VH-VL binders against DNA polymerase theta (polq-1). Designs and how they scored, part 8

Target 1, 171 residues: DNA polymerase theta (polq-1), of Caenorhabditis elegans (a0flq6r38to208)
Amino acid sequence: EARQFEDQHLIFSAPTSAGKSIVAELLSWKVASTGRKVLFVLPYISVAREKLHQIQRCWRRDDISVCGFIGPQASNPNEWLGAVCTIEKAASLTNRALSEDWFEEIGMIVVDEMHMVFDSSRGAHIEHMLSKVLLWNQSALEKVRIIGMSATIPELYRIGKWLDGAKVFEA
Below, E stands for the ipSAE of ESMFold2; O stands for the ipSAE of OpenDDE; V2 stands for 0.75 times the mean of E and O plus 0.25 times the DockQ between their complexes.

## First folded at step 1 (VH-VL)

Design l16 (framework fv_lecanemab)
Fold by ESMFold2-Fast, scan of step 1:
Structure l16 (fold): chain C 171 residues (1-171), chain A 124 residues (1-124), chain B 112 residues (1-112)
Amino acid sequence: as target 1 above (171 residues)
Amino acid sequence: EVQLVESGGGLVQPGGSLRLSCSASGFTFSSYWMHWVRQAPGKGLEWVAYISSSGSTIYYGDTVKGRFTISRDNAKNSLFLQMSSLRAEDTAVYYCARDVSYYEFGSPYGMDVWGQGTTVTVSS
Amino acid sequence: DVVMTQSPLSLPVTPGAPASISCRSSQSLLHSNGYNYLEWYLQKPGQSPKLLIYLGSNRASGVPDRFSGSGSGTDFTLRISRVEAEDVGIYYCMQALQTPLTFGPGTKLEIK
């Protein structure tokens, strides 16, 4: 049932990316099509660049703007609905959204390769960022939805408990 | 005022089934992850299972997987453990426990409220 | 599964004296986020377990400051600066880093 996914944090676990990434991409496209911002968070520049090209191709067909926050940026982009980010850039963008009062425009944050994100020394950045999102959701009329994708099940206890109410799917 | 009360324990024969209940009061039960933890006579604590606040995320310890089913009814503020194919080694006091986690990641954690336990004896 | 061990298993102490309990994990409990997913519980005679310490070193609500947790990775210590009669019971460490959650064998603290 499609409706079962609309207001829940989701965690997908599978050793292969084939099934889990498709669901997250479809849900994120739906959010972007309503005019709300979607952030994709990935652990490495190379993986983020591949994701950026993939999402740009798919969403360009529907005239949806997608921007990369992967390397150094000289200016502040303001006309996009999709953002593909490395960990530190996602945290920076989220902090900027809070300080500039446009955080409510964000509808979804997708954390890809969660097991690598939380295994890295940079995992603290994403965990603090997501904590701010959960705090925002306490009083927000329109909540930010978090979708996590991971290759391993044991990690899900920690992350699932923290993302209270998240549904876990195995492919 | 925050309280957990287990019930349903008793004497059962090997291969039998038993359903444990845990009744919650004094807090918003639907907001908390819940655990079952057991303790065999004269032995240490053994984690049995957890269930998320919505009931969608469940995990079992290796010794009980495939035989026990954890579930909850948030409308009734109740947690359940359905035990099947019981063995003598399942003889224990069974505790339900609330898992506390604030909105900030890592702060605080742990099983902060426990019931008084209910005794299950598997013997012929 | 992560195996937890404790030392000593039996700890007789004089009232007012300090006490220390060691806990070791077969795998590191230190996550990349900087937290150690190690908890300490106390079970008093005839009672249910009670949370003492979470995330390695943080005291749970209502726990006296004479209790402290320390350590990182695979080696952890629970310390009681001045043991009181009410502290008698079995102390368990538990790892919460990965499923299944696993407890140590317990350390029985008794007054002598």
Scores: ipSAE 0.006, ipTM 0.534, lowest interface PAE 12.9, mean pLDDT 81

Design l17 (framework fv_lecanemab)
Fold by ESMFold2-Fast, scan of step 1:
Structure l17 (fold): chain C 171 residues (1-171), chain A 123 residues (1-123), chain B 112 residues (1-112)
Amino acid sequence: as target 1 above (171 residues)
Amino acid sequence: EVQLVESGGGLVQPGGSLRLSCSASGFTFSSYAMHWVRQAPGKGLEWVAYISSSGSTIYYGDTVKGRFTISRDNAKNSLFLQMSSLRAEDTAVYYCARSTFDYLWEGYYFDYWGQGTTVTVSS
Amino acid sequence: DVVMTQSPLSLPVTPGAPASISCRSSQSLLHSTGYNYLEWYLQKPGQSPKLLIYLGSNRASGVPDRFSGSGSGTDFTLRISRVEAEDVGIYYCMQALQTPYTFGPGTKLEIK
């Protein structure tokens, strides 16, 4: 009913030595609690695996299912509300969501190390995935929110502009 | 220092048109959704229009829908309200307001308002 | 459209006394997220409105702790524990649950 407030994307910038982003975790938990899917996108298998176990423990009390897309296995799109993915797997999963007609079930995509969008080899996957979200949001009644977590770099406001004027926070 | 400055108000005849502007400074304008809110003399506040940070999503209050057009120019840090088919009932002080997202609580609210510009529709 | 009502519409208060303003909505403002999308604004004479409270009970930056918001669903209250001269003005509640966003009629707080 108050879905209009979901059309704003966010970028959180912090030093590389900063702790966990509790804000992104709280926002993603709220989305999953409403029955919408949340994707967590991380750059490396080891980091993604640790994040998967952490989120599974935190969301267990509310019986929210969280699965990993960190290997070659496919999952039924309706069996989870949280997905922890590596970059390439997240891109593949969003492609499947469009072709299998469940993209509308996604409420939020959290991208860790968002500044990697400028990496030539892996950045294309992030750019392609988020471009699909931005195109979907142009006509969708239920928007998909993008939350980025990034190192502090001069180009952050360019990313913010590209993400439909996302609000940038520096901690 | 966040500032919003409205301009373009004045006296206009019924059926006429007028364009209001709002100049923003002190923040990254392209990162915030913007609103127009009006207040008739001696009356309360009435929400008029919303535009998302990119300009892709727009909503209007029922009283102005089809007559007013909200737009923005992020390169110039400017918000606009094009008013047409003006009526005596449109006489009001028009405020532009910034909508902020509370990153802990997922709420939009009007954290900064301009000083307002007065529109008088009279023959 | 969500209709907002306030009571009282006029509130004369002696300096230092407490004050309470009631706000009611025609439908529940409690969202599935667990938050009430109810805000309070103050418009001082000759000035633009200023945000006091958002999401029912959260004080905006710079707002004194003598202001508090409470309530859930359709009934909300703004309380001022000790009214100061600078608090004079018109207080509005607003729902941000759905468009069109709607304001209450306002409560005029004045010093006796």
Scores: ipSAE 0.005, ipTM 0.487, lowest interface PAE 14.4, mean pLDDT 82

Design l18 (framework fv_lecanemab)
Fold by ESMFold2-Fast, scan of step 1:
Structure l18 (fold): chain C 171 residues (1-171), chain A 120 residues (1-120), chain B 112 residues (1-112)
Amino acid sequence: as target 1 above (171 residues)
Amino acid sequence: EVQLVESGGGLVQPGGSLRLSCSASGFTFSSYWMHWVRQAPGKGLEWVAYISSSGSYIYYGDTVKGRFTISRDNAKNSLFLQMSSLRAEDTAVYYCARDHIYFSGEMDVWGQGTTVTVSS
Amino acid sequence: DVVMTQSPLSLPVTPGAPASISCRSSQSLLHSNGYNYLEWYLQKPGQSPKLLIYLGSNRASGVPDRFSGSGSGTDFTLRISRVEAEDVGIYYCMQGTHWPYTFGPGTKLEIK
């Protein structure tokens, strides 16, 4: 019973940023502190840069390296446990992890504005990326956990069903 | 093109076993929940089982629970239904169907079906 | 299990005339998220089922606009504004709100 929920994907929905961000940050810090990689996926360069600075400040206290994959100039260092990415950069990085054989090092992917999966062009990148995670998890000994943060929309439970019955929390 | 093709049907004796397969092509199979639905000769549709995109969540209809096992192999784009302790009432055409719940519709693509006949 | 009932079970229609099929459920299909997980399928003679309507009222891709779905809770209707010869077949409603998923008994539409 207890272990059932440790492997479950989660979706947080709230009209305020405080509640959903704090829980995701605590869970992601726990994963990074064990030596596994965490990806943060955000829709716009400006919010991704803000998130990068916030996570770098919080995680440097524990000597955890965090890199940005934002805009035309992405970080070059390969030694990181936290990656803050725009949607397209996250999809690219996930594909690289599969081709370069380090996908197993990823413990968690945090997708901000998860409802963007319904955007026709950018949503395809989110869908393809998360579909690869779900495929990997089918046979992996160490699974990748998906954490979604979303606006409160009627279709949110459909996203939860798609992510293998992800637990949905609403404020 | 988007397609589902069932195979593995045939004639079996009561109490026997049979394994059905469903081959998917033209779409990202690992993004879809998958269903098995059956139809007895001259009768209506009956939902049999579904399996989530990763295979972690599985549910069965009451008539087949404990006798049938649904599984999938996403690397091979394949869905399976292992049937055991077969009864005459399991005689039907078995369809596989995809379920892409967050885009549009629930079971929007179906295969042509494979026939299972349980008879002495 | 949720029991689905359809009326009529046999529907002879003159070409070009409108047609209406009723579907009733033994329990409300309205989910707490605001959606009715009610679908309509058409099975033409010798073919596999095809999705017509999902979420009670949304037409599936490629379905002509002469088909429409309506209703909420326990009472649903499929309407065809002008029946064509190609519409012959058995129409099924199906609920996905409650586990296990259940189909109606089907309505056979045929040309008189």
Scores: ipSAE 0.006, ipTM 0.490, lowest interface PAE 14.4, mean pLDDT 82

Design t02 (framework fv_tafolecimab)
Fold by ESMFold2-Fast, scan of step 1:
Structure t02 (fold): chain C 171 residues (1-171), chain A 122 residues (1-122), chain B 106 residues (1-106)
Amino acid sequence: as target 1 above (171 residues)
Amino acid sequence: QLQLQESGPGLVKPSETLSLTCTVSGGSISSGDYYWSWIRQPPGKGLEWIGSIYYSGSTYYNPSLKSRVTISVDTSKNQFSLKLSSVTAADTAVYYCARGFDWLSEYYFDYWGQGTLVTVSS
Amino acid sequence: EIVLTQSPATLSLSPGERATLSCRASQSVSSYLAWYQQKPGQAPRLLIYDASNRATGIPARFSGSGSGTDFTLTISSLEPEDFAVYYCQQYNNWPTFGGGTKVEIK
């Protein structure tokens, strides 16, 4: 039971965002502390920059390296356990992980504003990225856990079903 | 639709600062997750990325040019600008502004200005 | 920096012929490679992104293939307007461009 809860994909929904992100951050810290990579996916550069600063500050005591994949990059760092990404950069990074054979190092992907999967212009990147995670998980010994944070919308149960029966928490 | 237009002096003296402005029309520089970029092409040669800026002021520069390059943005005028210091004859090129990192592409460039020739000559 | 080498430097062909252009990267760029067409006095025009996806409005005769370090742009049957210079560009690190391939009328 406890084991089933800990291994499931999760979706958190609340009318205001402050409380729901804390749980995802604590769960992601636990994953990073085991030496596995965590990706944070956010829709806007300004929000991603704020999240990058916050996570870097929180994880510094544990010597956990956190990098930003937010826009054009002069170089890609090869040593990190936390990545804060915009949607398109997260999709790119996961594609690179598959092609360069380090996808197994990813333990968790946290998607903020998960309801944006229904946005026709940017939602395809989220859908394709998460579909690759779900395909990987079918045969992987160590699964990639998906944590979503979303506005309260009627379609949350559809997202939950799509993510292999993810647990949905509504406040 | 979206258009980019370069402007600035076509002649710069050696050791001076090259200064160009890109005016964006048909769309807002502060909308979306786009970076606004400068790319140059010396006569008869290939393309070289100079750098990019997000509307908040965050910049990314080509490491080979980083010590000489400053890119800035003016969201009230829907413009972004390039300053390249200590120019030499090697900096003679057509300078393009371009939009990069859009919702479909990451670092490729989907909209370009017409380009402006800058000659470094005494 | 990632260096892109395009070959041949010049390709002389007649309308109706197939053109095959090569781009090789000094290290893997996965599929993060774009192709541009440039005509004299004009800005580059995006043709292909993510190695094989045609940009909006680009004719079906243009196709891209490859991954890792070896990439190809193919024009299945050259039209008169296709005689131009073609550049590849990677975006796996800071953007770098190849030296270009000039497709000239024979």
Scores: ipSAE 0.005, ipTM 0.483, lowest interface PAE 14.4, mean pLDDT 83

Design t03 (framework fv_tafolecimab; at its last look DockQ between E and O 0.62; V2 from the best seeds 0.00; counts 0 for: pae E 3.8 > 2)
Fold by OpenDDE, look of step 2:
Structure t03 (fold): chain C 171 residues (1-171), chain A 122 residues (1-122), chain B 106 residues (1-106)
Amino acid sequence: as target 1 above (171 residues)
Amino acid sequence: QLQLQESGPGLVKPSETLSLTCTVSGGSISSSSYYWSWIRQPPGKGLEWIGSIYYSGSTYYNPSLKSRVTISVDTSKNQFSLKLSSVTAADTAVYYCARETLFYGDSWFDPWGQGTLVTVSS
Amino acid sequence: EIVLTQSPATLSLSPGERATLSCRASQSVSSNLAWYQQKPGQAPRLLIYGASTRATGIPARFSGSGSGTDFTLTISSLEPEDFAVYYCQQYNNWPTFGGGTKVEIK
């Protein structure tokens, strides 16, 4: 039961990015500190770049390597624990992880702007990616934890339910 | 075949706590595909969702009842329970437990228990 | 809270007739709507989910349509066993039910 709680997916909802991002980053740092990989999924290149620099700065003291997958980047999975990705690159990276048999190394996926998941073509892309994660988790010994950061929308709880009973925190 | 069965006292005094248990058979509660829900129906009236629980213990409640409702799950017994505190005559209803399916954004209740009447009376 | 309004409250028809039941939401629920049938003394039975998808074992005479705020349940030809109360339910947000439509024999 305790493990079930620890593996529970989370959705943080707030009008602004303040607060929820900090919590997500702290949780992510904990995962990375255990040696498991964390993916940050951002909707836009500009936001992804900012996040990359931020995470790199924060995790530098702990010698946790963070790579960006925003454009054409090639990196060995063994060279990083944190990955900051655009939506498309995240999807590609997760597919790579499946094909190269290191998906089990992924401990957490943080998705910004989760509220987009059912409302756009890019949201659909996120949905497909996360669906694979959920499917993976059905048989995995160590599950991938999903953290969604979202604006406050009426559909928030529906999204939470879809994400295997994610707990929704509204601020 | 999955079946749900409600159990508990049919009579509760005002201000006391209503307590019901739903026993699930023919399938495991420990599934990522479902919530487990309580829904009630006052005599001659419509349906009101009370709350739902995931096998991990995650819950969400009807905002109108949240302060009085506690739903719990016992995976070892394949049961989940409802507690409704500070009951009044307005809480008299047939109480149903139901499986709430999660399917890519869709969510419906199926199957349902047969329901149990709980009367609040002194 | 999303309020679902069903109309008519009562529908009196004869076997073999077509029944059309309406469910209107106070705000858009996309296609996240289910329909249930309830007979006296029984629990509700799922008929439709996703606004238009028939549940397993549900006869073809039952069909659902609509999106956004306006939804319809249609029974193409009423059978004697179809006389019951019908509820719509949205799951775009936390679940709410309509007030129900009673389909009774004329």
Scores: ipSAE 0.289, ipTM 0.766, lowest interface PAE 1.6, mean pLDDT 92
Fold by ESMFold2-Fast, scan of step 1:
Structure t03 (fold): chain C 171 residues (1-171), chain A 122 residues (1-122), chain B 106 residues (1-106)
Amino acid sequence: as target 1 above (171 residues)
Amino acid sequence: QLQLQESGPGLVKPSETLSLTCTVSGGSISSSSYYWSWIRQPPGKGLEWIGSIYYSGSTYYNPSLKSRVTISVDTSKNQFSLKLSSVTAADTAVYYCARETLFYGDSWFDPWGQGTLVTVSS
Amino acid sequence: EIVLTQSPATLSLSPGERATLSCRASQSVSSNLAWYQQKPGQAPRLLIYGASTRATGIPARFSGSGSGTDFTLTISSLEPEDFAVYYCQQYNNWPTFGGGTKVEIK
């Protein structure tokens, strides 16, 4: 079914980062082009900065605004459709979306290094954020799609099941 | 009072398709907290997980059986079904249906159906 | 797949004795391990999940311990109804079961 395919969460797993992010980037561009917000969640500032530059360059042709939530930010987000965040900033941003009533504008959350869910401390931020997304999706007319990028680890089965039967691709 | 009950033919010929249905009573199969699973046990041997289905239709299959297994769900009848194609004598087993937890991806089974013996014989 | 090795294959004891059953995983499964009891002609019954949490209605004489690759199920004092086959099951990846330990009357 079309709804099943469009709303299904996905996990991409490979020993290297090459290739697995391209599909997520294409899917995220499609979501942003429909006017819905896309969040990219990455574990480290340096990786997030590189991703921000890459997405800004790729989406420039379509005049899609992409903002970074990487360092200290005192102001509210400008009008944007793409957000590249570190883990803690993404958790904060999604909490703000719930508090300020714009969570429904989010169409997709792309989580890099999804296997960090099992890492203590920072993993808890990912877990809490995604738990809120899953709870939101239970009653939402327009669901938030979760796309995960992960190292190849035994726990992928558990993550896939937790994410409402996410489809797991291993390269 | 949640109960699971297996049903289907107890005898299947080699090369044919084994087909079983599990009927869930006393609770809804349309639950975000559970998967619904098939597990088998050859006579005198241990347990083997076959696969699981979510009420949305999402499935996970044992890799060793994936090419032969199809699990489907019918939420209107509160049932889920197993089809195992191209059976051989090695597929002779007691087949159980069971509820599988989904708390943070955890997968233990409770409750179980009573089990149904399927014999593959000519 | 993750392979679970249960030992001993058979444990012969008398009522009132302590039973200690071992389950070893081929790779770490964290605490993602369950234990089941199966009596002849019956479906398995969940005893323990999360390596050490008793399922609802399971008597206090049953306890589980361990993490990573080495797990133990202990029955502190065997009752007549405890003579059965016991299986461990991991859920760190797709579910796999151990070969079972038969606890029989000596």
Scores: ipSAE 0.286, ipTM 0.745, lowest interface PAE 3.9, mean pLDDT 87
Fold by ESMFold2, look of step 2:
Structure t03 (fold): chain C 171 residues (1-171), chain A 122 residues (1-122), chain B 106 residues (1-106)
Amino acid sequence: as target 1 above (171 residues)
Amino acid sequence: QLQLQESGPGLVKPSETLSLTCTVSGGSISSSSYYWSWIRQPPGKGLEWIGSIYYSGSTYYNPSLKSRVTISVDTSKNQFSLKLSSVTAADTAVYYCARETLFYGDSWFDPWGQGTLVTVSS
Amino acid sequence: EIVLTQSPATLSLSPGERATLSCRASQSVSSNLAWYQQKPGQAPRLLIYGASTRATGIPARFSGSGSGTDFTLTISSLEPEDFAVYYCQQYNNWPTFGGGTKVEIK
């Protein structure tokens, strides 16, 4: 009888003022502690910088490296397990992971303000990135889990169905 | 090509559990492209979505029925099932199973089963 | 929680006439709307999805239009087989159906 962890995608719905979720951070830590990469996707540079510092402080206890993809960088050392990214940088990083054959090292993508998928200017980056993850997961042995944090909106049911039957937790 | 067929008892006593099975033929229930749904229609009335299931077992239920509904899937039998507990006369309806599309969360129903009438009566 | 109101409840017309059926949503559903035809004793048949896209095999006399809260199904020239009940269904949230419009022969 093989015990298998449920790999269901999750959406935590909360008011805009409550953006962080302790459950998402705990799940992310568990994935990183197994040696798989976690991407944190945030919409704004200032929020991303704050999150980067917070995750770096928390994960230093376990010597887990966390870096930022928030601005221009000359090169990326291949020695991080956590990455805090703006939307556009996360899309670029996942494209790089596919082209350089390390996408299977990614265990989790955490998307803050997931309702931004409906933003006309920036939402396409989130949609395209997550669509590539969903396509990868159809045939991959090592699947990527998606964790979303979103405002309460009517479209959450549709997002949950799009994310292969994600569990929606409403506040 | 793809066909859905409802099966189960046509008569259920009040307070008991209504139980139906939908058998899928001409295609696989194990598809990342579709959800599998139950919809009902009281005689002479309109349509009400009951709930949907993904082949992984993930379910979504109509909030007005959520406390009484269980939908399950058996991929080895190419079937999915409905249980509706604590039925009353208001649950008398034609029950349909249907394939529900999964195009970026879009949710229309095609094809439908032929439907089966379930009467709740003493 | 999204209520669809169809009007009229009954539309009495003759073959060859144009039928115009209305569906109004209690809140915006964008273009996430489908139309179905149902004849007595039969399951519903998908006609239109995405507000305006005909399903495979649906004759060109059926057309859909609208977005947001106001939607229309048009049958340009009624044929004898078109006398049936028509339902709209939204999928912007969990699925709900309108109450139906019966198109009957005058």
Scores: ipSAE 0.357, ipTM 0.762, lowest interface PAE 3.8, mean pLDDT 87
ESMFold2 (binder alone), look of step 2: mean pLDDT 93; pTM 0.947

Design t06 (framework fv_tafolecimab)
Fold by ESMFold2-Fast, scan of step 1:
Structure t06 (fold): chain C 171 residues (1-171), chain A 124 residues (1-124), chain B 106 residues (1-106)
Amino acid sequence: as target 1 above (171 residues)
Amino acid sequence: QLQLQESGPGLVKPSETLSLTCTVSGGSISSSSYYWSWIRQPPGKGLEWIGSIYYSGSTYYNPSLKSRVTISVDTSKNQFSLKLSSVTAADTAVYYCARVDYEWLGSSYAFDIWGQGTLVTVSS
Amino acid sequence: EIVLTQSPATLSLSPGERATLSCRASQSVSSYLAWYQQKPGQAPRLLIYDASNRATGIPARFSGSGSGTDFTLTISSLEPEDFAVYYCQQSYSWPTFGGGTKVEIK
């Protein structure tokens, strides 16, 4: 069972993407099945579209609604439990959640290519978004979990420390 | 000024592995701002994306080629490489390496800098 | 995969004329569409990204427009160096390219 992964921010690291997303997908399904929102954040539009279709197929059996925030189209917050987003759209959506008072409905944010946070030019949106999550979690009774998927790089421990002592798993 | 240059054998036998290297000069491959890509063009035909790699080693492959393609990066040499296994005559093409500058504001995944291309012929 | 259909296959024009090239996607690609120019023996050159944004160093005579499934590349007044093959490319899904439009001298 997945009890040991329930309460902490997690980072999964592997030289390839093979296998590292399975645990994140199982944990995210569990969160969505309890009625809380899950955001999947990906840097590349084609990969985000692939992820959207994959999750829609997997979660359809449980009638869990999943929508994409990849293009100009936006979905009503009440119409989804899973959101697959590009980085810019995820940042926008989390800002809306704070201003419209439904941030507490978010249970988990899954960030692919987490190591991109080290680039100030490209990673600023990830950094600002996750900083807002960490600030929210300081006073929230039911916290938002951050799950990162990253390449194996020397600075991976620094990301873990920044995410309030996230557990790092190297496969 | 950033330049990309393909290198590798111009002739590969059927069933063998096609191996190409792209050398990046005038800029660093170890940048989180860019993906590095392989694109091919069979004689008289259009362009086909093969795959892309991030400096960390993360790869994205064309689904039709995924079982035969491996792209790798060597940041110490400022190079990235393509291996395409089990080649046939259908793999005869000009192979290009290219850079992708990804824009956070929703811009397209576009190939902004290209190598000159290298012709690879699959023939016995 | 998303299929891009370019028309016409060949466009025969004289220098100074306006060229209008079309690209149609099999499904909506929003604004995630780029245009490239390729001359014989050369690599493609990026002209337009995100449907309408000119790449660095590209002359003002090149412009892109459209969204969804229908896109246009316009060259307002053809110069001798503009006679080439032009490709569109989408990034809404895995990158795919159109079949190309050859702009040739009449």
Scores: ipSAE 0.007, ipTM 0.503, lowest interface PAE 14.3, mean pLDDT 82

